# Designs tried in a protein design chat: VH-VL binders against p53630. Part 38

Target 1, 237 residues: p53630
Amino acid sequence: MNSKSQQQEQQPIVFVTGTDTDVGKTFVSTLLVHKWKAAYWKPVQTGIESDQGDSETLKNFKIAASTWQPPIFTPTYALQKPLSPLQAMEYEPNVDIRLLDFVVPEEWSAENPLVVEGAGGVCVPITRKLEITTDLIKHLIETSGHPVYVVVVARSGLGTLNHTLLTWNHLCDNGLRSHLFGVILNGEPNEGNVQALKKFGVNIMAQVAQCTTAHDQDMELHELPSVESLMTQQDVE
Short names: E, the ipSAE of ESMFold2; O, the ipSAE of OpenDDE; V2, 0.75 times the mean of E and O plus 0.25 times the DockQ between their complexes.

## First folded at step 15 (VH-VL; framework fv_guselkumab)

Design n4 (at its last look DockQ between E and O 0.72; V2 from the best seeds 0.76)
Fold by OpenDDE, look of step 15:
Structure n4 (fold): chain C 237 residues (1-237), chain A 120 residues (1-120), chain B 111 residues (1-111)
Amino acid sequence: as target 1 above (237 residues)
Amino acid sequence: EVQLVQSGAEVKKPGESLKISCKGSGYSFTSYWIGWVRQMPGKGLEWMGIIYPGDDDTRYSPSFQGQVTISADKSISTAYLQWSSLKASDTAMYYCARLGKWNDWLFDYWGQGTLVTVSS
Amino acid sequence: QSVLTQPPSVSGAPGQRVTISCTGSSSNIGAGWDVHWYQQLPGTAPKLLIYGNSKRPSGVPDRFSGSKSGTSASLAITGLQSEDEADYYCQSYDSSLSGSVFGGGTKLTVL
């Protein structure tokens, strides 16, 4: 007695990246996880010496409209310092992050989508070989056996045009154009920036904001597109 | 087979405390929300609250917040609804119901109901 | 009194088609939240009849159908049978109340 049977046979992996740190990737990931009834995985977590981690943040984030209890998978790497993975590893000489270490959690049943949250932006180095988040996305595309898509989280306000376009173009130039779902803008609504980005061919999925009432959160959740609709759009393009 | 079995009918006086139960079987009790719905005599259904036995996350209807307590004992797959002090107006049929996992706020399975009568 | 409004009663003869309306608002059905329907036979607990606006659980005949448009939903019963005599409730989520809401219920009488 559920809608599970109507889901696609092969569920997607959706990688959530951002234009920078603190753009609201965890918040947006949380909304997507609840909207899509997805599982959650952050492959690399830093700053565990001073923060509970994004996984715990997501777990504890309650959305009134949602009764979904997301499966949360343990990070492959958890580093102490609140720095980029590369910098954080300087304080942990025995840790050597390799792309090959990132395997989709076995616990993921693939009955629902998997939301993967990246660390920082697309050009953040995550290995000692100076491989970046973009390389991790490519690795998942090559090895997971599932459709992999990318969502870019960006600020809604001043400065977002440059950062969003740089991020978007970087992903496109790296062969990921067909994997891009779109951009979610986080912050006060800014229709001017939305329209500007659209003129450059950027797909704006939604505008969201963190500091809202329960009612507003519910409404924002509804404004997010379904994963099915996004997949359909990709097939047409 | 999913089943929700509720405790038997109760006859109480105003001011008395009461705790009724709903035992789930045929599914993972800790993986589904379970809720309570009131139906006063000859009236409609009213959502009271829900609890997730996996972590005891509990949510109440504004109308029932502070009026009742919902709890669960996952070791015996049982949810509870309790009153500290009953009122005559609490006379009603009370149903427990499971929320479906994949649909928003869907009550997919229901208990048989517990009749609570409060009279002087 | 109920957040979702239903007619208190509807009636039909065997074999006829009847419809039960469920009228909500912009904070529930109009906001896009799914509508579910429950059948309550006399003296019994409610039973799921329709979920996700129009989906039938296993065991529910195809003569039962649900639809949603705007701020309202509708339950249609074709080929009305005597065993369909029951109370029917629509249910959804309301963002303003941050919780589940039921209709007032509709008593269906088979003449």
Scores: ipSAE 0.812, ipTM 0.908, lowest interface PAE 0.7, mean pLDDT 94
Fold by ESMFold2, look of step 15:
Structure n4 (fold): chain C 237 residues (1-237), chain A 120 residues (1-120), chain B 111 residues (1-111)
Amino acid sequence: as target 1 above (237 residues)
Amino acid sequence: EVQLVQSGAEVKKPGESLKISCKGSGYSFTSYWIGWVRQMPGKGLEWMGIIYPGDDDTRYSPSFQGQVTISADKSISTAYLQWSSLKASDTAMYYCARLGKWNDWLFDYWGQGTLVTVSS
Amino acid sequence: QSVLTQPPSVSGAPGQRVTISCTGSSSNIGAGWDVHWYQQLPGTAPKLLIYGNSKRPSGVPDRFSGSKSGTSASLAITGLQSEDEADYYCQSYDSSLSGSVFGGGTKLTVL
């Protein structure tokens, strides 16, 4: 039996990845940050020549039910071109991204969860050694000293069965099944797709829609599972 | 200790402008929302609006949108509630309150109140 | 009419238990939003009494308790004392108004 000073619960890192670029990872990350009162970190931001970046997008997205003001940490790397990090480095040859550079920000108090948003999908190349987003997730598992979990964001529409299953199976085949919280579908609800994914053993955490009213956004925020419930949830085999 | 100290009582005439203040101390002023709550004589509490002094994000109750202005001066850790043209029906006690960090819409510390009397 | 409905008054003798109800709707308590309670002693500012439905801040005795069920919340005061005579307000978030709502208040009289 531990003393009161040793009963501190260790806060998780939750990595938000997707089936592709532009599936709604930043919107979903915003909802999770507000639901869990979490901090936010986008380790690699590309496309800054024409875009403020996902950290600024998250900062500026208002959810009426939430008064949480998230700590938002500076990207470890920010690159100009709106390409994968590997390809963007071709236009910035003095930049050499290394996995060891991705250290959880010291400023994170660990009093609350940390939401980490990936670039693109799970196979997006990040380093010149051809390490991908999945390798970054594994790096954080190995080096952070915190429990690490993964959320997959996918579109709700046509084609999502293929893309979601490929992403899910890739993560499972890479030893990450016990780290998967599940999939969040973004877009108009499609019960047929949800049922089909569940038959394959995919855990559907939630269905959200980015273009909903403020009232609906409040409801989407409320209906998201707590991080505590997800951590205690048993895997579905 | 966290303190919210409000400006003193005001006696005004209809049509006059007014700006009342709420000074926060004992905490990081720019890191917490400040809200304003009205209590009419013998009545209950009514939420008016909130402001986040760190970036001036401001949200108003529909009942008060366009009726008052909420602002903050972070250099002196002070939030404000102001009217451009007072009405007799604005006679009330006005409280400022800080929102807690870990719970949404939780008013954890309150100022002492500012009595505003509007009569000709 | 307040968005959250409270009885206008409640009374009890010293040592007894009283309960103050707070009834909302599907856009606030019924949607699952937390309920907070405030005590306002005569001539003073409100003070936080209960937050997050049932949690007590430091310095609030455990004879004050809160609960929530369905569209309603309840504040219970056991071992009633004369100094508990005050107005009590419930408060929640309301999605239709995109903001905070208070109950109309309940005046507790200690007989």
Scores: ipSAE 0.726, ipTM 0.880, lowest interface PAE 1.2, mean pLDDT 92
ESMFold2 (binder alone), look of step 15: mean pLDDT 94; pTM 0.953

Design n5 (at its last look DockQ between E and O 0.01; V2 from the best seeds 0.00; counts 0 for: pae O 12.0 > 2, placed apart)
Fold by ESMFold2, look of step 15:
Structure n5 (fold): chain C 237 residues (1-237), chain A 120 residues (1-120), chain B 111 residues (1-111)
Amino acid sequence: as target 1 above (237 residues)
Amino acid sequence: EVQLVQSGAEVKKPGESLKISCKGSGYSFTSYWIGWVRQMPGKGLEWMGIIYPGDDDTRYSPSFQGQVTISADKSISTAYLQWSSLKASDTAMYYCARLHKWDDWLFDYWGQGTLVTVSS
Amino acid sequence: QSVLTQPPSVSGAPGQRVTISCTGSSSNIGAGWDVHWYQQLPGTAPKLLIYGNSNRPSGVPDRFSGSKSGTSASLAITGLQSEDEADYYCQSYDSSLSGSVFGGGTKLTVL
């Protein structure tokens, strides 16, 4: 890895996306923020009429082993209805989301990584021009001035082979293979699914589950890979 | 320079209440955890609890949960350790200490200590 | 009964090397949690000596060093000086207690 020996490495942006809605992106984002001592940004939040939002959920989730207090940045857009951003805009016609509006928060000091959590899965429509989460990732790659990587959150169990392969292949087909850290499986351990995904060339970077004890949460945090290790893994190619 | 300055020694009777203080200076008080550590006479160090003054998030050691109250007043950059009813067994030196921003559970700066003596 | 076990005392002559052990369990050092060390000079508050197993904060001389292996950690002091007479405490996070634990302390005597 040629550039490491000659200059200070710039802090990465890590985009957390998923194979579907409700696969555990916010829980995984929380673990990564505490593991990496990262800042957090949810660029588009929907459903605020009935929910505190993912930023507040992350803020309130305490992991006993961690005393990190993450900087948490205000969403660029917050919409009322618990729908995709495109659909939610139908109920707020004065809102017009544009990709150019998604500028990395100026408050981020870049002394640490930034975890960016997407809405839903990789094909979720965000703008009235039908730009999707994948287009937002590409926008950040193009405009942020920082290295950008992607983590995919997927269920551990039923249906995950299909959903994970579709998501993985979609990202690779969109030129993002060199940006992919890998997949984090969320749910009860399923070694059969892990091995099957590995046979297809999918990088499984971790297996986690939401836990009922502080001890289990500490162990899941401890066992996650460092951001430095993941960056080294990507630079080999 | 980072400094933690604690209130002076206290001599109390069993059953009395007490609130001791720890004033932080030379850093952003609301951006760091402050913890309290007990040292009983002739004994080692025991973590009691921590508070994050930015949002008052407070965590207690199981040994001290319900035995003391930890609080902060961010307007005067001061953390507090408080008893509603002291016992003779509370006789100890009490230190406040700041947690490091980046390394978990690392006490990087310590106050001078407050000696609390509880006897009749 | 300290969660982290240290010898109650160690001694050495000026100029010699001493080590202070800190033995934990599978819920703290053995789980891979970092070890920090504090020096408490007579009549004073503890001060940070070593953090993250082996790192020295500014102002701590090279003759203080730390290491960790398995369930144990070690503080080494070389070139022993009279000013090093103090109590030394190791500390780690413990996942069973969801908080910080300290060793019982080691009194260092310089002969």
Scores: ipSAE 0.760, ipTM 0.892, lowest interface PAE 1.0, mean pLDDT 92
Fold by OpenDDE, look of step 15:
Structure n5 (fold): chain C 237 residues (1-237), chain A 120 residues (1-120), chain B 111 residues (1-111)
Amino acid sequence: as target 1 above (237 residues)
Amino acid sequence: EVQLVQSGAEVKKPGESLKISCKGSGYSFTSYWIGWVRQMPGKGLEWMGIIYPGDDDTRYSPSFQGQVTISADKSISTAYLQWSSLKASDTAMYYCARLHKWDDWLFDYWGQGTLVTVSS
Amino acid sequence: QSVLTQPPSVSGAPGQRVTISCTGSSSNIGAGWDVHWYQQLPGTAPKLLIYGNSNRPSGVPDRFSGSKSGTSASLAITGLQSEDEADYYCQSYDSSLSGSVFGGGTKLTVL
């Protein structure tokens, strides 16, 4: 049996990245966590001086259609300033983020998927050596022993074509093509952008938006693919 | 503690050359950009250029391109701003500042400034 | 002449609220670039006052606040104190110039 078949027996790690900050990574991660009954881990959290953190946001997020209580693991690094990890470290001189420090939480039983939320976009520097989020993804692929997949969160509206394609191509050019699940577009539905991105070979997983009602939340969860379906798609490609 | 310490005030004549310095400490000097900002007497702040000491990547404002040279010596954590031939119009306060490009060009720490006076 | 436009001066009495506007364009603030604010006390170097539109560095009182909307940003100072008398500069990035841009500066006088 090839390594691929063996990996199918293991629960996946799904890395959620974005085209930028504030594109809705936390929101999308929350939906995926509940959809897949997954655990959650944000390795690097910044801005804890002024924000409760994405882990707490996810923890407190109530979805009427879900009774899942996600295991939430503590960030490896939690920095005070609401800046990029690199800049935030300058206000904490004793903190030196290293890729080697990022180990999948031992508390993760691997009985369910693990959603990992990245900080910012793929090119965000996270170490003083100017290693970026892409390098963190590669690190997890190399060290976790689990299948690792990447989901890109992007805005649905104007301007997303360029940002999404740049992000997508960046990941592909860095050897992560086979790890890409697809893109989740967050915002008001935009079929034009969906079709345009598909023409470029981008897999659009879903379109989601902020929910105002329990019904909306339920509908959004239904729009998301199952983790099993994503794994099968990867086998076909 | 992050600090940028600049060289002392300069009094020069037109046509003379000048090189002023900015020494960084308390952080990884080669990992952050240094910018230079001019402030003419009684005027506002003007961005001149930036340098990344890690690889000497240097970029200038269009207004200052060819007018000055920015360099760095990473071995002593020092950035430089120099003129080959000063003009009276170069009279100003010059500041160095640490720049974070990934955070929308934030200047978080500033030197104390170097006053340059050019007069006949 | 400055890419970002500020009022040349503002004034207020101790305890009052004052605001300093910073008007940009679609190539800087309007393009989504963050606005930073610097305070320059008389005879001193500029100091970071607000970063990322609304964040305060350590040591900056909560009397200072920043906001951004559209192509403009604003610095608000509540409970004005005599020590607040200084020049204030907004700063952002301009995509058309591929570089940093500053406002013209605002002189704040405490009456």
Scores: ipSAE 0.000, ipTM 0.518, lowest interface PAE 12.0, mean pLDDT 91
ESMFold2 (binder alone), look of step 15: mean pLDDT 95; pTM 0.958

Design n6 (at its last look DockQ between E and O 0.18; V2 from the best seeds 0.00; counts 0 for: pae O 6.3 > 2, placed apart)
Fold by OpenDDE, look of step 15:
Structure n6 (fold): chain C 237 residues (1-237), chain A 120 residues (1-120), chain B 111 residues (1-111)
Amino acid sequence: as target 1 above (237 residues)
Amino acid sequence: EVQLVQSGAEVKKPGESLKISCKGSGYSFTSYWIGWVRQMPGKGLEWMGIIYPGDDDTRYSPSFQGQVTISADKSISTAYLQWSSLKASDTAMYYCAKLRKWDDWLFDYWGQGTLVTVSS
Amino acid sequence: QSVLTQPPSVSGAPGQRVTISCTGSSSNIGAGWDVHWYQQLPGTAPKLLIYGNSNRPSGVPDRFSGSKSGTSASLAITGLQSEDEADYYCQSYDSSLSGSVFGGGTKLTVL
């Protein structure tokens, strides 16, 4: 289910974070945006000197099963160097990112969910005061006036158990347990890791992989959960 | 109660233009997709296209792309199907149907149908 | 010619069980897309009969049931009644066509 199929009182904000950089956050965000008929916002973009940016990547991504044209909002900050926000700011001394600068785009009509893509993992510093992505999530929870949920993107293969559990536990320990939607594993299917993570109480939402065929893309999209399932999951806890 | 009410039967000649309508009620018209399905005489159902009245997002079946135009007026909760130039082969029953979700393609409610007859 | 293949006709006596098959491919039913069924009584618009492979809308008798396996789906009608005489259509989504697809329809005759 998505915002174009039901009357919803208040649309959610879904923050997409990851266990690391290059785990497929943009890809997963794209799938979720199309699945949920959502808008997209990446608050902080780095590496614009060498990359078109994740917003453009999402904009240009085509999914055969989808008719959705996602609203894409401009990053609050766009930094030149392909580094963490903190490191990238070392090359731009006039840029001083503050949490208060992150306001949900006014252009968002709230008729559809908003997918927010974070930079890197949960412990990535985004301000000169060493505030991290987790602090940004908390800021949105406190200031947006909308339900905020968190999705963790992780690799499916070797090493993902440690990184996923560290990320999951970090979020739980920081009071975000009730906001955690689940984990999406990106890569070659690995049922062993799925089962292991579930034993630790991690909710595995889906296993996805980047694919080249329209058919495969459609299948990945189809297997993703609905945005309405966020509320259902919380009610069970 | 959800209802889709279509315009009346049409009798036209080849080359003429036509626009038929489907009015939705009993639900949020702008929050659900609405589609058109053709049924030629004695034949099966054929999906033509869908539109989301909330933002006019429209998708066509490849077989009907460029052959018809689907539109909507959300101010009066009405969807439209139109031809610029009718052909005899356009003779058919046309149904509008409400889509439950954009990605499940379930048509949960149907209009009563509009019969279009095109003959010289 | 339809993407989903149905038998053109089936028949049964009152009280009997009849089954209508819907055969698809790896790009639709086989890809995991749900199958829906519609009943069209003579001279009327189609009506939703089964959704999501096996779910019945309110008002549909439990005599009607749906199932899906592999690249095919099936509609079963038990305790056949005269009022069941109609055309039945299966429907799904096809990724290769990026759109909805219907079966050719099956005419059910109650003898």
Scores: ipSAE 0.020, ipTM 0.632, lowest interface PAE 6.3, mean pLDDT 91
Fold by ESMFold2, look of step 15:
Structure n6 (fold): chain C 237 residues (1-237), chain A 120 residues (1-120), chain B 111 residues (1-111)
Amino acid sequence: as target 1 above (237 residues)
Amino acid sequence: EVQLVQSGAEVKKPGESLKISCKGSGYSFTSYWIGWVRQMPGKGLEWMGIIYPGDDDTRYSPSFQGQVTISADKSISTAYLQWSSLKASDTAMYYCAKLRKWDDWLFDYWGQGTLVTVSS
Amino acid sequence: QSVLTQPPSVSGAPGQRVTISCTGSSSNIGAGWDVHWYQQLPGTAPKLLIYGNSNRPSGVPDRFSGSKSGTSASLAITGLQSEDEADYYCQSYDSSLSGSVFGGGTKLTVL
């Protein structure tokens, strides 16, 4: 009986966003994909003139405890310049990103969760109409036909209190509190920052670091919460 | 109707090379790990390694790394285990096994085994 | 040790309950990694018996059950029958070896 709600729910989409560019969204996405046996989609990739992109990075990052081979879907948009999507379109004027173009990949069998990795942080502009990452999240909520949740990736160290609180409060103020799974801190453990964020009501899901040993990666993977337990927390609210 | 059919028994001398095969059918060969397990006479099961034929990602047990080569030919849905120079201690039954998609490190279907005898 | 320890043999009379232990360490079962069990009938390849600690594949009788606690796992067989005479292997992932480990195997004899 405790799994009745799970039997009625479609598989979730989990949107991974961050407090900034380069906070470790792709590393965290990789851990979540392997923990949840999920598929992966980066809807907008920029900087491809000099970088093969986050989908390739995730594909090549192997987790020894996991034999999961994630389906990895092609970005809806791939832009040359290492800028926000809005700015990158200035150098590719024939590209006009519209939120309606972001359709959940049909190749996704929906037997498993889908991890969707955003570009930059929650206020990063995506379209010429100045729609931001938060608007993309809302679009997926409204159009995908699946439950949608959000994970925020933040640095564990200096500056994270300000940046994490701004991001968290922005999402809550935009009506997304019931969609927030929590924050994952990436970097050297910092208990002071964890406790401070908790005092402000921020849910800290986990603390991880991109590590150099397979053993450490196995342990980080093992200690992440299951997607089912996170969905159960939201049902109680 | 998942089937793993292995090549026949082999009788070899020390120093000879050998390549044994495991042909998978009834499933998408490139979408699942396939592994090799040794069973020495009267002994237990020992994991040797696994390969993902879709991209040839190969992982070896530390005990077997450098001792054998695991490979796959996806055009004929076949995995291989090979030795460049056999030893008498390689005398064993060798099984291939397919991993299950939804469970990590779970060997759900096994081949019939290939007996390798190395003696002079 | 980083490998799984099983008793070499176990015996029981028809109708009885027997258990087969599988003792691991903090790098495998103790770290929370799942335990799978395989049955190898005489002269045959291994066959999956129990997966994910306690799940039975279709066709496996309900007299077979599995459990896990701490650094150990256990396979229980109730209502023992002569057809249960086989070798039984536990298996888990081991983080220190970055790969799979099997137990040494347990020969079940039905008296």
Scores: ipSAE 0.738, ipTM 0.883, lowest interface PAE 1.0, mean pLDDT 92
ESMFold2 (binder alone), look of step 15: mean pLDDT 94; pTM 0.955

